# VH-VL binders against NAD kinase (nadK): the designs that were tried, part 226

Target 1, 268 residues: NAD kinase (nadK), of Syntrophomonas wolfei subsp. wolfei (q0aze0)
Amino acid sequence: MKIILVNNRFKENTEKKAQEIAGQLSALNVEVIIDNGLDEPYAGTVDFIMVLGGDGTMLRAARRYGQRAIPVLGVNMGTVGFLSNIEINELAEYLPLILREEYSLEARMMLEVAVFQQQSLLTRVFCLNELLLRSNSPRMLSFALEISGQKLEPYRGDGLIVSTTTGSTAYSLSAGGPIADPQLDAFIVTPVASHIINKRPLVVSPEREISLHLLEEREAIIGIDGQIKMDFGAENRVLIKRAPHPLLMVNLKAKPFFTSIDRSLQRQ
Short names: E, the ipSAE of ESMFold2; O, the ipSAE of OpenDDE; V2, 0.75 times the mean of E and O plus 0.25 times the DockQ between their complexes.

## First folded at step 16 (VH-VL)

Design LL17 (from LL1 with heavy chain N58H; framework fv_patritumab; at its last look DockQ between E and O 0.88; V2 from the best seeds 0.00; counts 0 for: pae E 2.6 > 2)
Fold by ESMFold2, look of step 16:
Structure LL17 (fold): chain C 268 residues (1-268), chain A 121 residues (1-121), chain B 113 residues (1-113)
Amino acid sequence: as target 1 above (268 residues)
Amino acid sequence: QVQLQQWGAGLLKPSETLSLTCAVYGGSFSGYYWSWIRQPPGKGLEWIGEIYHEGDTHYNPSLKSRVTISVETSKNQFSLKLSSVTAADTAVYYCAREGLLHWTPYGMDVWGRGTLVTVSS
Amino acid sequence: DIEMTQSPDSLAVSLGERATINCRSSQSVLYRSYNKNYLAWYQQNPGQPPKLLIYWASTRESGVPDRFSGSGSGTDFTLTISSLQAEDVAVYYCQQYYTTPRTFGQGTKVEIK
């Protein structure tokens, strides 16, 4: 069995704990690869991914490995979030189940984001929470939103969020979007400081294609999961679709989403 | 590892339709743009157009009125049709893959061997 | 359309000497967010399809000898063969993939002097 341990090198306790866990796993004849974010993603075959840290570390793991259909376990190391399943002090209890593959999987929809120069592909990026389009200056944006070729009335404001249901508790929530059950597949389209009265948040079928482009020359950016930033201008267009593969999140311990939601949000 | 094999008629009369097919072996068809490029004898390279694996096309404006590129995803194939040919369409025609590394384009990394198509005078 | 212009059209170089080919685009091919130039160099031997040598202006494709190097940014690019070998006699093309239509330089024929 080969496992990737994902941690954040800038959080000293996660790096130290990752080395400790790697030693424990090696003693059980498990091959361990540590991904602390410095190097390119491990390219070889692996059976399991263990994320040591909070939601931010899980977001990076999802972008790096989510399209490979590998089970991913979130292990909380102190800060309550939405994407961990077990606590670090419970790992020893659950480790036999992990090694025997006695767990269930919960699929979480991801976004596929394609950025274009005119009609020419510049890059594709995958994300778990959201794409943010926003102004990079004091001036508001004027932009067009198309959903499966259906052009909506122009938007004016600070920007727009296109979120998964998993991302509904992230930036989309702060911008006035609904909390969504992460078991649903959907896009949540949330305006940011819209100056147009009838531009309310939309919940959209995951089978739709969403397109964005600027209607005026402005300095804008596209943000991905709050961790990747790309310049975006009048010559660019972005196309957003459901990614080919969901993130496969490991479920070892029941986490009652609805009864714990207020407590989880207090620590965000 | 990835290989492109191409075929089609090599000799045409003026006004006929050029028809070529390219098949993809040893790799994924999905997620890539697939291109046709031509090269008249002794001349440079001219991009004809491209198709995404699920059908979106972009054509060279100079040829757009005469060109159709199609995909047969179940067979990992894409094809070129160029209508109303003249002697000026005599060229070696290549199929190629638009390469991706870290989901970012990096040029045409795999090419077919080429098919000489001659249009009689 | 982005026009690609190469110089020279033809170059004769003694075996073991340096060959230098220039390519200019009519517009920038730099994707600033990634700091990558969407420019490639190809080698074409007689009777063969083009072969990718260099991508992102300066990165060698796998299997390409280190005597081939690319440099430049934005609109001005250079392919250098540091020590010409007999097998390097070919036509070389630059190509941009920043926008559609994809466009190639007119080619540079490299020969042994």
Scores: ipSAE 0.539, ipTM 0.814, lowest interface PAE 2.6, mean pLDDT 90
Fold by OpenDDE, look of step 16:
Structure LL17 (fold): chain C 268 residues (1-268), chain A 121 residues (1-121), chain B 113 residues (1-113)
Amino acid sequence: as target 1 above (268 residues)
Amino acid sequence: QVQLQQWGAGLLKPSETLSLTCAVYGGSFSGYYWSWIRQPPGKGLEWIGEIYHEGDTHYNPSLKSRVTISVETSKNQFSLKLSSVTAADTAVYYCAREGLLHWTPYGMDVWGRGTLVTVSS
Amino acid sequence: DIEMTQSPDSLAVSLGERATINCRSSQSVLYRSYNKNYLAWYQQNPGQPPKLLIYWASTRESGVPDRFSGSGSGTDFTLTISSLQAEDVAVYYCQQYYTTPRTFGQGTKVEIK
């Protein structure tokens, strides 16, 4: 078995823990790779991904490795979030199950975000939570939203969020989006401070494609999962689709999403 | 290792339609843009157009009116049609893949061997 | 369209000496967000398809000898062969893949002096 440990490169304690766990796993004849902010994602094959940290670390891991259809376990290290399954102090207890591959998987839809220079692909990004288009100035943006070739009325506002159901409890929620069952596949399109008061969020089929472009000669930004920032101008377009592979989240123990949603959200 | 094999008629008369096919082996067809490029004898390279595995196409404006690129995903193949050929269309035609590194394009990393197409009356 | 212009058209260099090829784009091919220049260099031998040598202006493709290097940013780029070898005799092309249509330089023929 080969395991990659993904820790928070900005948190020293997660690095130390990763090294400790790596030692333990090595003692059990498990091959271990540590991604402590590698310049490039590890290119080799792995059987299991263990994420040490909080939701932010999970989001980064998902962007780096989620497309490979590898089981991903979130191990919380004292943070509040939705994406970890066990606590760090529980790892020893569940380690035998991990090594025996005795766990269930929950498939979480990811976004495939393609950014274009006119008609030319610049890059693609797979992400777990959301894409954010927002103004880079105090002025409102004017942008076009197209869903499966259907052109909606131009949007005017601070921006727009296209989120997965997993991301529904992230920035989309703060912007007034609905809370979605993470077991459901759908896009959530949430306006950010729309010029139209009470502009309603859209719940969109995962089979559709979403396209965005600016209607003005202004610069905006594209944000991915609140961590990646890209410039977005009039010459750019973004195309959002369902990623071809979901993130396979490991379930070692049950977590009651809806029964704890109010408590969890209040802590954010 | 990804390989491209291409085939089609190599001799045409003026006004006929050039037809070439490129097949992809040893790798994924999905996720990539696939291009056609040509090179007249003793001259440089000209990009003809590209197609995404889902069918989205982009053409060189200089050839757009005569060019059609199509894809058959079930066979991992894409094709080029160039109508109303003239002697000026005599060239070696290449199919190629625009490679992706971490999902970012980085150039034509895989090429077919090329097909010489001669237009002669 | 982004026009690509190479210089010189032909270059004769002694074995073991440095060969330098320049390429200029009519517009910037720099993607600022990633700080990557969407510029590639190809080597073509007679009767063969082009071979990718350098991508993102300065990164060597796998298997390419260390004597090949790319530099530049924005609109001005350079391919350098630090020590010309016999097998390096070929035509070299620069290419932008920042926008469509994709465009190539006119090519530079490198020969042994």
Scores: ipSAE 0.913, ipTM 0.964, lowest interface PAE 0.5, mean pLDDT 95
ESMFold2 (binder alone), look of step 16: mean pLDDT 93; pTM 0.955

Design LL18 (from LL1 with heavy chain N58K; framework fv_patritumab; at its last look DockQ between E and O 0.92; V2 from the best seeds 0.00; counts 0 for: pae E 2.4 > 2)
Fold by OpenDDE, look of step 16:
Structure LL18 (fold): chain C 268 residues (1-268), chain A 121 residues (1-121), chain B 113 residues (1-113)
Amino acid sequence: as target 1 above (268 residues)
Amino acid sequence: QVQLQQWGAGLLKPSETLSLTCAVYGGSFSGYYWSWIRQPPGKGLEWIGEIYHEGDTKYNPSLKSRVTISVETSKNQFSLKLSSVTAADTAVYYCAREGLLHWTPYGMDVWGRGTLVTVSS
Amino acid sequence: DIEMTQSPDSLAVSLGERATINCRSSQSVLYRSYNKNYLAWYQQNPGQPPKLLIYWASTRESGVPDRFSGSGSGTDFTLTISSLQAEDVAVYYCQQYYTTPRTFGQGTKVEIK
């Protein structure tokens, strides 16, 4: 078995723990790779991904490795979030199950975000939570939204969020989006401070495609999962689709979602 | 290792339609843009157009009116048609893949061997 | 369209000496967000398809000898062969893949002096 440990490159305690866990796994004849902010994602094949940290670390791991259809376990290290399954102090208890592959998987839809320069692809990104389009100035942004070729009325506001159901409890929620069942596949399109006060979020089929482009010669920003920032101008277009592969999240321990919403969301 | 094999008629008369096919082996067809490029004898390279595995096409404006690129995903193949050929269309035609590193294009990393197409009366 | 212009059209260099090819784009091919230039260099031998040598202006493709290097940013780029070998005799092309249509330089023929 080969395991990759993804820790928070900005937190020393997660790095130290990753090294410790790596030692333990090596003693059990498990091959271990540590991704502590590698310049490039590890290119070799792995059987299991263990994420040490919080939701932010999970989001980064998902972007880096989620497209490979590898089981991903979130191990929480004292943070509040929705994406970890077990606590770090529980790892020893569940390690035998991991090694025997005795766990269930929950498929979470990811976004496929393609950024274009005119008609030419610049890059694609797969992400677990959301894409954010926002103004790079205090002025409102004017942009076009198309869903499966249907052109909606131009949007005016600070920006727009396109989120997965997983991401519904992230920035989309703060912007007034609905809380969605993580087991549901759908896009959530949430306006950010629209000039239309009652502009409603849209719940969109995962079979559809979403396109965004600016209607004016202004600079905007694309944000991915609150961690990646890209410049977005009048000559750029974004195409958002369901990723071809979901993130396979490991379930070692049952965690309620709806019964913990009030408690968990109040802490964020 | 990804390989491209291409085939089609190599001799045409003026006004006929050029037809070439490129097949992808040893790798994924999905997720990539596939291009056709031509090179007249003793001259440089000209990009003809590209197609995404889902069927989205982009053509060189200089050839757009005569060019059709299509895809057959079930066979991992894409094709080129160039109508109303003239002597000026005599060239070696290449199919190629636009490679991706971390889903970012970085150039044509895989090429077919090329097919010489001669237009002669 | 972005026009690509190479210089010189032909270059004769002695074995073991440095060969330098320049390429200029009519527009910037720099993707600022990634700080990557969407510029590639190709080597083509007679009767063969082009072979990718350098991508993102300065990164060598796998298997390409260290004597090949690319530099530049924005609109001005350079391919350098630090020590010309006999097998390096070929035509070299620069290419932008920042916008469509994709465009190539006219090519530079490198020969042994």
Scores: ipSAE 0.907, ipTM 0.959, lowest interface PAE 0.5, mean pLDDT 95
Fold by ESMFold2, look of step 16:
Structure LL18 (fold): chain C 268 residues (1-268), chain A 121 residues (1-121), chain B 113 residues (1-113)
Amino acid sequence: as target 1 above (268 residues)
Amino acid sequence: QVQLQQWGAGLLKPSETLSLTCAVYGGSFSGYYWSWIRQPPGKGLEWIGEIYHEGDTKYNPSLKSRVTISVETSKNQFSLKLSSVTAADTAVYYCAREGLLHWTPYGMDVWGRGTLVTVSS
Amino acid sequence: DIEMTQSPDSLAVSLGERATINCRSSQSVLYRSYNKNYLAWYQQNPGQPPKLLIYWASTRESGVPDRFSGSGSGTDFTLTISSLQAEDVAVYYCQQYYTTPRTFGQGTKVEIK
């Protein structure tokens, strides 16, 4: 059995804990690969991914490994969030179940984001929470949104968020979007400081194809899960679809989404 | 290991339609752009166009009015048709994959062996 | 369209000596967000398809000998063969994949002097 431990090397406690857990697993004849974010993603076959940290570390793991259909367990190490399943102090209790693969999986939709120079692919990236298009200057953006080839009236404002339901509690919420049940598959399209009062948040079928491009030359950026920044100009276009594979989140412990919303949002 | 095998008629008369097929073996067809490139005798390489596995195409503007690239995803194949050929279309025609590493393009990493197409004068 | 211009058109180099091929694009092929140049180098032997040597301007494809290296950024690029061997006699092409149409340089024929 081979397991990836994902941690954040800039948090000393997380790195020490990852080494301790790797030692425990090695004593049980489990091969462990530590991914602290600096090296390229491990390319070999892997049976399980354990994420040690908060939602930010999970977002990186999802981006790196989410399209490989590997079970991913979030292990919280202090800050309560939306993406962890168990606490670090509970890991010893659940480790036998993990090793015997006695757990259920919850699928979480991801976005496939393709960025183009006009019609030429520049890169493709996958994200768990959201894509943000935003102005990178004091001036507003004027941009076009198309949904499955249907062109909406132009947008003017600071930008736009396209999120998953998982991402509904992240930036989309701050911009006025709804909280969505993460078990639903949908896009949530939320304007950021729109000057056009008729532009309301949209909930869109996951089967739709969403595209964005600027209508005027402006300095803009595309943000991915709040962790990746890409310049975006008048010659660029982005296409957003449901990713081919959802993130497969391990469920060992019941975690009621609705009764915990208030607590989880305060810790963001 | 991914391989491309191509076939089609190699000798044409003026005004006929060039038709070539490329089949993909040993790898994924989905997720990639697939290209056609040609090389006239004594000349360099000219990109003809590309197609995404879902059917979206991009063509060289110099050839766009005469070119059709198609996919048959169930067979892992894509094809080139070039209508109204003349002697100027005599070339070796290659199919190729647009490579991806960490979901980012890095050039044409797999090529077919080429098919010489001769158009009589 | 981005034009790709190679120099020289042909190059004669003694065995074991250094060969240098230049490529210039009419427009930058640098994707600044990733700090990657969307430029590739290909080797083509007679009667064979092109073979990818270098991608992102400076990264060697798997199986390519260490004597091949690429450098440059933006609009100016070079392919260097540090110690020419007999099997390196070929035509070399640069190619941009930053935009469509994809465009190639006119080619550089490398021969043994």
Scores: ipSAE 0.596, ipTM 0.836, lowest interface PAE 2.4, mean pLDDT 90
ESMFold2 (binder alone), look of step 16: mean pLDDT 93; pTM 0.956

Design LL19 (from LL1 with heavy chain S30Y; framework fv_patritumab; at its last look DockQ between E and O 0.94; V2 from the best seeds 0.82)
Fold by OpenDDE, look of step 16:
Structure LL19 (fold): chain C 268 residues (1-268), chain A 121 residues (1-121), chain B 113 residues (1-113)
Amino acid sequence: as target 1 above (268 residues)
Amino acid sequence: QVQLQQWGAGLLKPSETLSLTCAVYGGSFYGYYWSWIRQPPGKGLEWIGEIYHEGDTNYNPSLKSRVTISVETSKNQFSLKLSSVTAADTAVYYCAREGLLHWTPYGMDVWGRGTLVTVSS
Amino acid sequence: DIEMTQSPDSLAVSLGERATINCRSSQSVLYRSYNKNYLAWYQQNPGQPPKLLIYWASTRESGVPDRFSGSGSGTDFTLTISSLQAEDVAVYYCQQYYTTPRTFGQGTKVEIK
């Protein structure tokens, strides 16, 4: 068995713990790779991904490795969030199950975000939570939204969020989006401070495609999962689709999503 | 290792339609843009167009009116049609893959061997 | 369209000496968000398809000897062969893949003096 440990590159305690766990796993004849902010994702084949940290670390891990159809376990290290399954102090207890592959998997839809220079692909990014289009100035943006070729009325506001159902409890929620069942595949399109009062969020089929572009010669920003920032101008377009592969989240311990929403959200 | 094999008629008369096919072996057809490029004898390279596995195409404006690129995903193949050929269309035609590094294009990393197409005067 | 212009058209260099090829784009091919230039260099031998040598202006493709290097940013780029070898005799092309249509330089023929 080969395991990648993904820790928070900005938190030393997670790095130390990753080293410790790596030693333990090595003693059990498990091959271990540690991704402590590698320049590039590890290119070799692996059987399991263990994420040490919080939701942010999970989001990064998902972007880096989520497309490989590898089980991903979130191990919380004292943070509040929705994406970890067990606590760090529980790892020893569940380690035998992990090694025997005795766990269930929950498939979470990811976004495929393609950024274009006119019609030329610049890059693609896969992400677990959301894409954010926002103004780079105090002025409102004017942008076009197309869903499966259907052109909606131009949007004016601070921006727009396109989120997965997993991301519904992230920035989309703060912007007034609905809370969605993470077991449901759908896009949530949430306006950010629209000039139209009570502009409603859209719940969109995962089979559709979402396209965005600016309607004016201004600079905007594309944000991915609150961690990646890209410049976005009038000559750029973004196309959002369902990622071809979901993130396979490991379920070692049952977590009641809906019964813990109020508690979890109050802690954030 | 990914390989491209291409085939088609190499001799045409003026006004006929050039037809070439490129097949992908040893790798995924999905996620990439697939291009056609040509090179007249003793001259440089000209990009003809590209197609995504979903069927989206981009063409060189200089050839757009005569060019059609299509894809058959079930066979991992894409094709080029160039109508109303003239002597000016005599060239070696290449199919190529625009490679991706971490989902970002970085150049045409895999090429077919090329097909010489001669248009008789 | 982005026009690509190479210089010189032909270059004769002694074995073991440095060969320098320049490429200019009519507009910037820099993707600022990634700080990467969407510029590639190709080597083509007679009767063969082009071979990718350098991508993102300065990164060597796998298997390419370290005597090949790319530099530049924005609109001005350079391919350098630090020590010309016999097998390096070929035509070299720069190419932008920042916008469509993709465009190539006119090519530079490198020969041994």
Scores: ipSAE 0.916, ipTM 0.966, lowest interface PAE 0.5, mean pLDDT 95
Fold by ESMFold2, look of step 16:
Structure LL19 (fold): chain C 268 residues (1-268), chain A 121 residues (1-121), chain B 113 residues (1-113)
Amino acid sequence: as target 1 above (268 residues)
Amino acid sequence: QVQLQQWGAGLLKPSETLSLTCAVYGGSFYGYYWSWIRQPPGKGLEWIGEIYHEGDTNYNPSLKSRVTISVETSKNQFSLKLSSVTAADTAVYYCAREGLLHWTPYGMDVWGRGTLVTVSS
Amino acid sequence: DIEMTQSPDSLAVSLGERATINCRSSQSVLYRSYNKNYLAWYQQNPGQPPKLLIYWASTRESGVPDRFSGSGSGTDFTLTISSLQAEDVAVYYCQQYYTTPRTFGQGTKVEIK
């Protein structure tokens, strides 16, 4: 069995704990690859991914490995979040089940984000929470939103969020979007400080394609999961679709979403 | 290990339609652009156009009115049609893949062997 | 369209000597957010399809000998063969993939002196 152990080397002492867990697994003849964020993602065949840390570390793991259809377990090491399943002090209890592959999986929709220079692909990136288009100056943006070729009235404001249901509790929530059940597949399109008062958040079928571009030259940024930043200008556009594969989250311990929502939001 | 195999008629008369097919082996269409490029004898390379695995196309403006690129996903194939050919269309025609590393383009990393198409005058 | 201009058109170099090929684009091919130049170099041996040598201006493709190197950024790029070998006799092309249409330089023929 080969496992990727994902941590954040420079946050909350997860490196020390990752080395301890890697040692324990190696003693059980489990091959362990540590991904602390400094190196390229491991390219070889892997059976399981264990994420040590909070939601931010899970977001990086999802971007790196989510399209590979590999089970991903969130192990919380501190502040409660939305994406962990077990606590670090419970890992020993659940480790036998992990090794025997005795767990269920919950699918979480991801976004496929393609950034273009006019019609030429510059990059493609996958994300779990959201894409943020925002102004990078005091000036508002004027931008166009298309949904499956349907051109909406122009937007004017600080920006726009296109979120998954999993991302509904992140930036989308702060901008006035709804909290969504993460079992739903949908886009949540939330304006940021819209100058146009008729622009309400939209909940959109995951079968739609969403396109964004600026209507005038401005300094803008596309943010991905609050962790990746790309400059965005008048010659660029971005296309957003449902990713081909969901993130496969491991469920070892029941985590009732609705009764835990207030506690999880205290983190934010 | 991705490989491209191409075929089609090598001799045409003026005004006919050039038709070439490229088959993809050892890899997937997903996420890639697939290109056609031509090279007149003794001359440089000219990009004809590309097609995304879902069917979206980009064509060289110089050829756009005469070019159609299409996919047949069930066969892992894509094809080129160039209508109303003249002697100026005599060239070796290549199919190629736009390579991706971490979903970012890095050039045409796989090429077919080429097909010489001659338009008689 | 981004025009790609190579110099020289042909180059004769003694075995073991350095060969240098320049390429200029009419517009920047740098994707600033990734700090990557969308510029490739290809080698075309007689009777063969082009073969990718260098991508992102300076990264060697797998299996390409260390004597090949690329440098430059924005609009000015260089391919260097540090010590020419007999098998390096070929035509070399630069190509941008920052915009469509994709465009190639006119080619540089490298010969042994």
Scores: ipSAE 0.644, ipTM 0.856, lowest interface PAE 1.9, mean pLDDT 90
ESMFold2 (binder alone), look of step 16: mean pLDDT 94; pTM 0.957

